# VHH binders against Alpha-tocopherol transfer protein-like (Ttpal): the designs that were tried, part 12

Target 1, 343 residues: Alpha-tocopherol transfer protein-like (Ttpal), of Mus musculus (Mouse) (q9d3d0)
Amino acid sequence: MSEESDSLRTSPSVASLSENELPLPPPDPPGYVCSLTEDLVTKAREELQEKPEWRLRDVQALRDMVRKEYPYLSTSLDDAFLLRFLRARKFDYDRALQLLVNYHGCRRSWPEVFSNLRPSALKDVLNSGFLTVLPHTDPRGCHVLCIRPDRWIPSNYPITENIRAVYLTLEKLIQSEETQVNGIVILADYKGVSLSKASHFGPFIAKKVIGILQDGFPIRIKAVHIVNEPRIFKGIFAIIKPFLKEKIANRFFLHGSDLNSLHTNLPRNILPKEYGGTAGELDTASWNAVLLASEEDFVKEFCQPMPACDNLLGQPLLPEGLISDAQCDDSMRAMKSQLYSCY
Short names: E, the ipSAE of ESMFold2; O, the ipSAE of OpenDDE; V2, 0.75 times the mean of E and O plus 0.25 times the DockQ between their complexes.

## First folded at step 5 (VHH)

Design g03 (from b01 with E102S E103D; framework vhh_7nfr_2)
Fold by ESMFold2-Fast, scan of step 5:
Structure g03 (fold): chain B 343 residues (1-343), chain A 121 residues (1-121)
Amino acid sequence: as target 1 above (343 residues)
Amino acid sequence: QVQLQESGGGLVQPGGSLRLSCAASGFTFSSYEMSWVRQAPGEGREWVSSISSSGSTIYYADSVKGRFTIARDNVKNTLYLLMDSLKSDDTAVYYCARGYDSDSYYGMDVWGQGTQVTVSS
């Protein structure tokens, strides 16, 4: 009778060990656990220069840089959170650090967009059908964010509410490691957009939105497909193009009414019938339900009051609050640590 | 000038096989993602397959998975599509296309003239 423990062979889990990873024991719970498949590990190595055997070392290097260069920045230092920024900047430590600093700077610099950012505050936008995430990824694993500007009625709420809803969706999507590696695709449907509606998206708003997406958010945008754009859209694009980096500008594809051109990159089996596909009717309710189910997470992230001193709002207050000068100094330094703005 | 030239198309019976080639010239082939796109008679364009600059990341449309194999030879500046178990629905003009750069980007900026594949009994 041999011992059963000697006959039991624990094969390493494919999900927790890749051929390129060092054979180290896993970190103590609640340490980071990689959710990537072997194919995604290979893709991350090729496209992002992510070496699984150096992943935790790279995360620690970024953490150390944050602590050294921005000691007063109020930020998560979790492995999973920091990996978002490393992946978005192909494991370039300096660029990842700057993206993290910009991420927090953008959030503080535009309170009209980022304050009280939670799904329940955006029910009007969500119920309008302005945006959704399609139920199927494209063949490269990219989620497709579909936006329909014509669903916005300017008299009901300002354009910044639409921007809030887009940012909320991007925050939800980037939580997925698969999305961090694969990126996203945007499908923008301009059917019915009037010149009057388009006038609300002027150069000032365009500069802020584009700046945040390019330099202030750890999301990889692989393509922006625009369909049903009016003929005057070339004029609108001319307004936004100067704010786009050359590489991102080359990711914009104007299809007009030619859905066959769209289908070259987005196959019919993932598209709803509205875009010539076979994946049923366009459904916004399912994504809205996903966002609403995430309410508590967004409240924790975007709706918590900071431990504040009298001077945090940039107002000259002569009586000091009950909060210490050291805490006040730290919070103010965190707010002023940005060397670059998304604006 | 930057050019892509396809070859290897023809008439084949259902269940047959074909090997398409695409010769690239005028640019650093090894730095670009490459794709195959097809257009059936009376239909729109359909993306078939893509291969990264190094060849390590490969994607297929669901309609061709398990039947088609994309490959590249960066020394010969040539892209290949090996097509097995051909069906009548695979009848199309097949285009070779270049992606924007060494990153895996969507969208193509250079297209070949196409090669006709006809699957019929």
Scores: ipSAE 0.314, ipTM 0.695, lowest interface PAE 4.4, mean pLDDT 81

Design g05 (from b01 with D101S; framework vhh_7nfr_2)
Fold by ESMFold2-Fast, scan of step 5:
Structure g05 (fold): chain B 343 residues (1-343), chain A 121 residues (1-121)
Amino acid sequence: as target 1 above (343 residues)
Amino acid sequence: QVQLQESGGGLVQPGGSLRLSCAASGFTFSSYEMSWVRQAPGEGREWVSSISSSGSTIYYADSVKGRFTIARDNVKNTLYLLMDSLKSDDTAVYYCARGYSEESYYGMDVWGQGTQVTVSS
């Protein structure tokens, strides 16, 4: 029974259990309580390699890896939060850790998207009807994120505001354990997208968005359905395609104006009339209300001062606006550069 | 050569039952998610049911829940759809399709020729 062999059979744990350890620890936080149905537990076992009997052990292993390899990373270490990353990477600890690191790196690397990220700051995007989450899930329990690029008016606000609204919606959706297991479907309606609008989605922005979705966010995108794509979409897709991983590329489906192939994958009873369905007219107000009701949660999470480079090494933050790259050593710069590689 | 061949369709009275089969060849059947899709006359294709590679995870369209049962036999490389309490609205050509087991619910890359199911008096 070696320590190494014992570690392989049980969850990784701290070796020291001596009587002279640190003073009385704080009371244990409320433990993780699984909200998955029996069917979703079975699905998670088959598709994600999630074994319920080892779930908390696997979460602890990821937590220990974060503490050891990134001790100064400002991140939640809650069971529920870490489980998102394990589920997104099929319980591969190394890949889950890299996803967590990239998640925080992407957030720091793109202030145009991540600063002051809250529903009230995005009222113009929300009111435009650019995005919504359909009221019904597909038969596999996937929420359908519907995006309409033509609703964006470039003179009203920059394209990054649309990206902010997408990210905000993904953050809300991934809070659900069923969504962590089932994933999401994206339905993108390109009707009316002009060459002028398309020109705002250049290769730099495409690389950043795709990098976040593939390598920086703990959500399983099961399909991306494109409908009503005009001729200009060939140009957009040519820009996007080089940045897509094979697995993600296999999830892109082009339906054109004939929605019969769309209905093979998304049944008519969950789709609005605009997409040949029977679920009423497209409703953006209900999802907007859900986001606005979550305002305080987003303010707490995303509207606090962003960690400066001093925080990467566990050093005290200086007052906002007084911290410079000169205050970061080479190790902090290397870590910062690695986090920025989420692009 | 990868191939899917459906059988078991036919004419049945409302309230009746049919069992559809799909014989798979040319690939490792046990490694793929499989699906049933139908197309009614003059309408688009409608997804009916999917089953995971092992058979433990199963999904149904709301219109068929409680009436249809999908099953697979990985030894015989065969997919089944057991249809009970058939309605006139179930009249369609039923297609067997190969889907990606872990990567996409909707990555159907191989389709059979279809088998006609007609529900009428």
Scores: ipSAE 0.000, ipTM 0.348, lowest interface PAE 11.8, mean pLDDT 79

Design g09 (from b01b with E103S; framework vhh_7nfr_2)
Fold by ESMFold2-Fast, scan of step 5:
Structure g09 (fold): chain B 343 residues (1-343), chain A 121 residues (1-121)
Amino acid sequence: as target 1 above (343 residues)
Amino acid sequence: QVQLQESGGGLVQPGGSLRLSCAASGFTFSSYEMSWVRQAPGEGREWVSSISSSGSTIYYADSVKGRFTIARDNVKNTLYLLMDSLKSDDTAVYYCARGYDESDYYGMDVWGQGTQVTVSS
């Protein structure tokens, strides 16, 4: 209803006289230059409420909130990094801030997944053919993350290695600002998955994985397509459904072995022959090469010592549980108020 | 209550044109992404085109790009598919479909009954 910055504006004639002498102070990190096409800018406006004319102001607002509310959080404050969180939460500052805090909390709370997270450490998972990213995006520009649980042999390595490979792939994909706007699609092939194998994805692990994907990672999952699911999949879904937000549960599509409904959403020309498509055979080697080429970036990000604490009193902000995006920030504000009153 | 009704199909010769319409009722049409999906005899379903709630963002399957145009009229609650340079391979039942009510969802939750398009001499 009101222009927030109206009272902070000088008159147009006074402002125009000093225009060339009033450089805006640069944000603490370097500025951002948008590489999105005009079509993606329009899509971001429609789907994310991203207004290009306010983008850098919105990024600065989130940066200021991080500095004020979480001054000891060890995090990048780069425009491009913070923009991932704004896009994932449709430019809601409070929700974006909570997502950023949860993102770092996840990394501290699950060292089995996030410690030494680099492509070379995951060669066994990558060589198994457990996951790949298809070479073609869907018609909406979404990358398709293809997962094949049956390729995992539990006696060879624990399920956490598969989870590591998924998060490594998500970290790589989210670097693209096209992906930040478009989101991703997951194609999960359950062919050959036994009840015994499925039992390894129990409630504890399901809660942690789903919690991180929903409330701790700046990725927009547009759809989860499940093919070749056995009759036991109802049991698998029953395990995960209580941890899913209602909206996200509605994004799960079960196609069975008749791929007609899959092709409604994912056209045949982007799918490999294994899923009724015309894009050749499923290729995991190309995505594995992309991940390995990024080894140095992952070593810098995930293979350095993490701080023991990232709050005022040296305590972990999120010791074991993630704070849900659906849970209000009141409890965290109350806790921080308590911590800050120790001065 | 919620209903989608297609019309405008028929028999046309190769190289011809057709205009399909989909009349929407029982929901706020202007709030939803809309799509066209087709199914050829003996084949699976194939997504053809989608249009955002405002009409600003449009997507086409490679097989129809440059030949088909999707459009919508939010005042008349009608979705259109303008089909030019029709080929025998375009012979199919064409379905109108509504996207989910959240703009960042993918997929369709409501379908029409379909309209037959036949391209032959």
Scores: ipSAE 0.108, ipTM 0.586, lowest interface PAE 6.6, mean pLDDT 80

Design g11 (from b01b with E103Q; framework vhh_7nfr_2; at its last look DockQ between E and O 0.37; V2 from the best seeds 0.00; counts 0 for: pae E 10.3 > 2)
Fold by ESMFold2-Fast, scan of step 5:
Structure g11 (fold): chain B 343 residues (1-343), chain A 121 residues (1-121)
Amino acid sequence: as target 1 above (343 residues)
Amino acid sequence: QVQLQESGGGLVQPGGSLRLSCAASGFTFSSYEMSWVRQAPGEGREWVSSISSSGSTIYYADSVKGRFTIARDNVKNTLYLLMDSLKSDDTAVYYCARGYDEQDYYGMDVWGQGTQVTVSS
């Protein structure tokens, strides 16, 4: 009486088990060096469920999920890149994977924002004084992104150029591991915003911008402080509120012209004189210089053409479906250029 | 009934010490980040210190670092501010404030009535 092997007994369980035999990997994986201070490591453990002893395992788990579920997705699989998404979703693998997929999907869906995305292409926006990052972080280590819609003149360039400048700044900020753990604060100065100017920020654009910030970008937005809002702001907020998740809507603080309520959350010693602070006058030139110094990095990341004759997700054709370069047509190249290129 | 009630304020000489307390009621104190905020005469409200729900993560304004210590007792539902080496510029009404419910949220939604601290000879 012997037992027979059949097809129902075949499984990769032995290989799966061998992968699980080493429960405590090194905290810093090969090719990745942690730049967090001990205090930030403690904060990441408490707030993000980041355990340094499981960091390599968690990054590898996300990498394996990308390879299995989205094998054709053209994306970096570097440890440092994948950590951004794990940190933004408190080390929930499924939510981190969805965020990564959405990140690339958002970039493909809006070529007006993502084509030729580099600092030198945005000199008009940067020189307008529309956007800066303040030189000092808040007490929680959050960088403060200051935006001033009154500095935008709609006849000079479309609103999408302002959105490009915001996105470029977010891409620069998220490169910092400290920012990945601490998050950012937005300070929006609505002084001088007219009905005419507000009309350029319609529901279609609002839906896209809010969708990217909530579900398509691996940054933790801790608060949005709004100062000097005119009566028109109720109309602006009515447009955006339906697209906000409840918890995110509650992160909006309206201070009006009384900067004393702003100082409750942002201390005067990190704010410029324009917002009742003691950190000197508002300076946009320093952040502009930081962005321009990063030109080469942005060109490498956002301004490289996609390879010709690849499949729709940037993967080469399988051997069974291989075609020669001579068989690549203009429509295939045009589609790849529109969806993934910075053109 | 959600309420925060401060106590422990008073008049002290420069270089003196005070211990402020904030009694919380009507909510699960151990689930919330808590903060101290002060308002000096003729000035706006200024953030002083915050402590996470567990007590593990603590933040201080630069003006009070090394002189003030924030602490909490989740069993007693009480927030503390231990104030050492007091200066005349520490004179203010000190408010206890509750953070929002979500761990990675920033800001305050419930405030106490305040307790007066006066540093004067």
Scores: ipSAE 0.308, ipTM 0.688, lowest interface PAE 4.4, mean pLDDT 80
Fold by OpenDDE, look of step 6:
Structure g11 (fold): chain B 343 residues (1-343), chain A 121 residues (1-121)
Amino acid sequence: as target 1 above (343 residues)
Amino acid sequence: QVQLQESGGGLVQPGGSLRLSCAASGFTFSSYEMSWVRQAPGEGREWVSSISSSGSTIYYADSVKGRFTIARDNVKNTLYLLMDSLKSDDTAVYYCARGYDEQDYYGMDVWGQGTQVTVSS
């Protein structure tokens, strides 16, 4: 009686497929924390129609509009980023959206300016002293961007490098919520600007720069003070004026050689000695250091390969009225001839 | 016609106080930032103070901070400057100026005739 030992084949235990823990969605970006003082909150309410109680709702509204109308727009949707545009357009959603679209449109349309936009790539222009931000704000809290076109040497680098440096500076300034609320003041010193230098400011470049500043960048320019403007400036201004909205045109203050006129708007205690102030010598090194210290931020923002948005920007985001290339050449030839006849 | 008219200037001793007034007419006063600017003898114009249309935002020059108080009465269309602890250096013609409307401009487009403030012992 052969006991057939029934070898109980132990069925292999089905290895429980470990539920692939779906990677937890990245933690919600740290919620927006307002850094504004109470006074600035009040100012923002008054000037920008910013209501703290509605701020995040307004940001969300803009976010939703972006998603709906421009789903392929490669843009940050962060609260802080979108808030720049809302503040720049006084919380008008449509205008803020348009500004955001233009912001990215400008960056795409001008690769010579916006490609590899980082402080380290602009060392020559930064070292030239072409621009700086004054160490003190004006009484209204505006940073003063000081521009010195005479410091530019055309043989060293093209005019686009100056534009790049201005843009980089504006990008740095707008990172501050205070700057978003207060805006900035520009002080342009045209002392020593030659005709040759001025000739590089063609209508095309002027139009692009003005376009960016007016409708393509989320910053409030509160005033543009021009000092030491030579006679040539009238020509330059005549070229620029048609591109300026009346609102911006009214923000230009021509002081000539009269620094007292400047001091009516900008107190001496915030101005360097070069402009009759008491704030010491004009310092460019400090701002250069600030920019250079922000290299990583700029690399992250401006040096990332823009996804080839091939298809959708078929519509020239630049209003059609600005592209009539043809007639501007003859007027410039005529102006060049008039400018030469006055010397 | 748009007009600003300053009053309240005069002779005062050091440490004294004055109250300047600026009567506004011909425009919606409550819609504009208003400013005080002064001009000392032989000097340029110096910004003194500004007040927003609502009066909620106020700015002062460092030279007058803690001594001067800007105020406005939008019902009376009047801008005020209370000047305390006056110094000889405060001697100037004081001008009232209209700022640009709520449109974020740093500028003054309308000026009064000014009122003389003299601080002398």
Scores: ipSAE 0.339, ipTM 0.730, lowest interface PAE 1.8, mean pLDDT 85
Fold by ESMFold2, look of step 6:
Structure g11 (fold): chain B 343 residues (1-343), chain A 121 residues (1-121)
Amino acid sequence: as target 1 above (343 residues)
Amino acid sequence: QVQLQESGGGLVQPGGSLRLSCAASGFTFSSYEMSWVRQAPGEGREWVSSISSSGSTIYYADSVKGRFTIARDNVKNTLYLLMDSLKSDDTAVYYCARGYDEQDYYGMDVWGQGTQVTVSS
């Protein structure tokens, strides 16, 4: 996700956006309950412009904007879900709406990554140890997502499986309100990365991954720490840097083999021995267990059949020889034009 | 131009107290998060504490929590570290550092020269 100075003020009321709509269905189950500590409420107020007294009013404003401007968008309208997008955009309604629309558009436009996104579908990457989340947060409360490209064997599975595992992990992390406020930190260990592996992350894939992280996913990435990078990494970084917004590019820290430099930002007491820390051995099994324990939640939320687009009551359309969404590449524009969305 | 200058170090008995100061110049001090980092002889640098630009958010390493207090004075452009109940393990050179040009702590781009703190009997 991208951070910049707010250029728009948040609106304090939702009533003027959707007052002419018909009464809603019966009330949903009990709504949002804030789990933030007082310190996190203060941080959210100062950094994100989140005011507890206006929080649910702001969520209602976003909900009403979705209903008015994107009436055919298939999305959750739950308070907790919408709040993620407000927090990621510092409660700027227009930017939060655009992020929500992009979030769904990105998922539809890349079915190779986002179709059947569940932990059990990714056991090869989970077993490889390509990624984990460290058990302790950094001093600011950020979870540390540890990525180890050396663990990936390209002949065992394609690079898209690694990307799927990253987004699976991000979806799990963003469910936490602490993470929505604090953001995450990435620690990427590039020791032993071959030219063969590096070539799989070319400009096309880099543009898609970076574009989604900056403009299509409601997460705040506060820093990216690169360690043990080979000489070729500076060339790799030069390829991806044009796709990064300036604020995000300034959060890449290349430490090489100098672990003292890393420890200035990530204290030794939260790091495993592999990175000069005192928090024990690097553990990939615990995070894998967390993801696998969430299997049913992922299936329920992200693996449901796509709703039919038919004008009349009918069966879901299944394209011959194609997966769902193959025919809807311009669905985002069609919705803005009041046309039907497809798959 | 941009400068940080620590002071207040010295020799102290175990259980004693010290107050470190860091004078900042050449930049808008109130716009930056600030940190204390220490380096013991023969060891790498260890983060000690950080304070947000407004002073509203404060973090401590577990090794100093409850014993050290970080504070800032945005009028005097000064960062402080109040150290109580000092232990021999606290012996180090203490540096103040400016966070990167963001209101969040994500790295340090300006460092002071350091001040020596020695805890021995």
Scores: ipSAE 0.005, ipTM 0.414, lowest interface PAE 10.3, mean pLDDT 79
ESMFold2 (binder alone), look of step 6: mean pLDDT 85; pTM 0.864

Design g19 (from b01 with S104T; framework vhh_7nfr_2)
Fold by ESMFold2-Fast, scan of step 5:
Structure g19 (fold): chain B 343 residues (1-343), chain A 121 residues (1-121)
Amino acid sequence: as target 1 above (343 residues)
Amino acid sequence: QVQLQESGGGLVQPGGSLRLSCAASGFTFSSYEMSWVRQAPGEGREWVSSISSSGSTIYYADSVKGRFTIARDNVKNTLYLLMDSLKSDDTAVYYCARGYDEETYYGMDVWGQGTQVTVSS
């Protein structure tokens, strides 16, 4: 009857696909458009228990739980954002909720890492060649995050700048629904790393980084490949292993200087020449450009002023921005306790 | 004792076909991801294909995609590699390998002894 019908308005695109007899993916919830291929939809169903026909219900269930149990948590409630946490915890609502709470808790508890987190603030780390994402995914669709600790010079900037660059990269990668389903692979090159340089990654920092990656970030880490590690690294791994969940510990592979074992898992056609591959020389400039192109998105997410505690509690600010200690008492303490659960 | 035993290799003409089998024993085969890995003379190991514990998720190296098919029979505890349109560069020892756990696509803890595939005119 009316051209105001949404189904009528979308009919040209649907008609075009139907004319070519292409299979259509399941319908997406209002306000969310699925970017997954048919194969990835199937993989998500099998590996994550994601049912496309129930996406709206699952996302709404998590949204309702956040509103009910953590009403003062400053967080996005967008479908696409909440799906990251559901996918990271195989659609277990309670675990997804705890991951979301921990995600915000970790961001607030470590301002040295998460404050002013934007590409332009990290040009020194990016230009050092410390990290990149390889241009090709592995055969399982995982992006490969390559890090080179030896490129860090401690006198130039503190180790937390390297950690900032890692989390900036993870934040960019997890925006992709494909990455939410497939996960990532880490390739760590320890060539030239001295014991003194390694000592800067002490137990306190290691515990925080590992805690955030395991319990505070919606990323699925499928493997950690370590190459060119010095012999003493087995001792270092023994020190950090107790902080790792058994599942994650079993995904650490120490290849040494012989890259043949690396090639068993990562094909030569996706690896740069530095790691025995045929994908050209290791290129950090392309990933740097991707990050810099995302500058405005990171400024909006990580560079906004923190809300006053009165605003976090849904209470009005006192005139002139003064906040009563009483207004931040029990609710703020409860929220703070929840946010620190990442440790 | 955990064991993997490959069979079905041999000499074949270019463009020919072979079917490799891997018999698994000593563990719950249906709980593990399984893979085929090959090694050409004088070269390192190259991953060929992997199949999830249920058989629902399958991955292939670009070099074999569209020519090779991986399959498993969880009742018979057997892994298969069906190789079609064989090329001289497919000449290698083919190994069956077990993944660390049901959800891991990386790392292999148990290996077979290998079966030789030779593609020549």
Scores: ipSAE 0.319, ipTM 0.699, lowest interface PAE 4.4, mean pLDDT 81

Design g24 (from b01b with Y100L; framework vhh_7nfr_2)
Fold by ESMFold2-Fast, scan of step 5:
Structure g24 (fold): chain B 343 residues (1-343), chain A 121 residues (1-121)
Amino acid sequence: as target 1 above (343 residues)
Amino acid sequence: QVQLQESGGGLVQPGGSLRLSCAASGFTFSSYEMSWVRQAPGEGREWVSSISSSGSTIYYADSVKGRFTIARDNVKNTLYLLMDSLKSDDTAVYYCARGLDEEDYYGMDVWGQGTQVTVSS
């Protein structure tokens, strides 16, 4: 009642008219250096509501929200890391916070996929030719993640290994600021996929994978192009579609064997010969080499145990928020146990 | 009623120039990314160029980069394609297309009827 006139939005607007406001964005804060080109800065402002002059302010606001609302969340609070979540949710603080919480929740809840997540643990999937990232981006700067489900042999390893390889690739791609702004495109080649193989990707696994991609991972998926799908795939898509947000469902393009339809958004000069393009033969070895060269970074991020229960809290707002190992409850010990399973 | 209507096509000699226009009606033109897509005889559709809602971000296919210029007039609800140094390979029906999602600006949901461009002596 007494606070009917309260408006925190008025204060920033008035401040933006200050004589002390710079017409050009200020230098990036210590610990973060912007790698975006001038064109990408313009694109981020237009598509993501990213204002370089408020970047530090926006990152700090998200950091403060994490510390206040989720003091027990073990997470990086680095500028570059938090910026991934702001960009993925167009600088909507509440949506970015929920994405960050979901990101860590998904990682803890599915240790079969996220434990020991490192390139050397996935050599069988990588050597099968199941996935690659094409060497050229699409016209909008999106990297193209190409997957070939027929390369998977279910008797050799479980479907979760394929899912691990996809998330490993997404973790690598999202490290790039260009990718955070531009997003990615998925090209899925279903040539040779039998009904038997398709049955391994049932509604339960589909719901988990789609849920993580939509609500638990800071990546913008701009289109999913599907080629060489068998007629039964329309039935499979009908099972998947209820788990997709309508907006994302509208970005699914089923081309069948019509590569001319594919070429509407993916020009021939970025596609390998297998997909009617002129960019040489499909090469999985180059992307595998990029992933393997990143081995130590993945070990540090996904394969390190937490030494104490206090580390599960991340960076609490106040020192009074710290707890000793002796004060860890059963829930925190369970989380610690899941983190240690990566080692 | 959402509509896109192209004009400005015709017969032109190699090395010549043409200006294509696309008149948009029935939607808030200034909120959507717009694209030009072409289809040569016996071929599928090929993306040519796109321009963001504000005009600040522009993309070109490698085959037309440096020769074509995309532009928009949000006051007149009109999209343009300025085509210089035309080649026989540029012979196609040129379509104006609206972006699928005004918030994410990807894919295409509304297409014009097309305008024929023929590059021949």
Scores: ipSAE 0.269, ipTM 0.673, lowest interface PAE 4.9, mean pLDDT 80

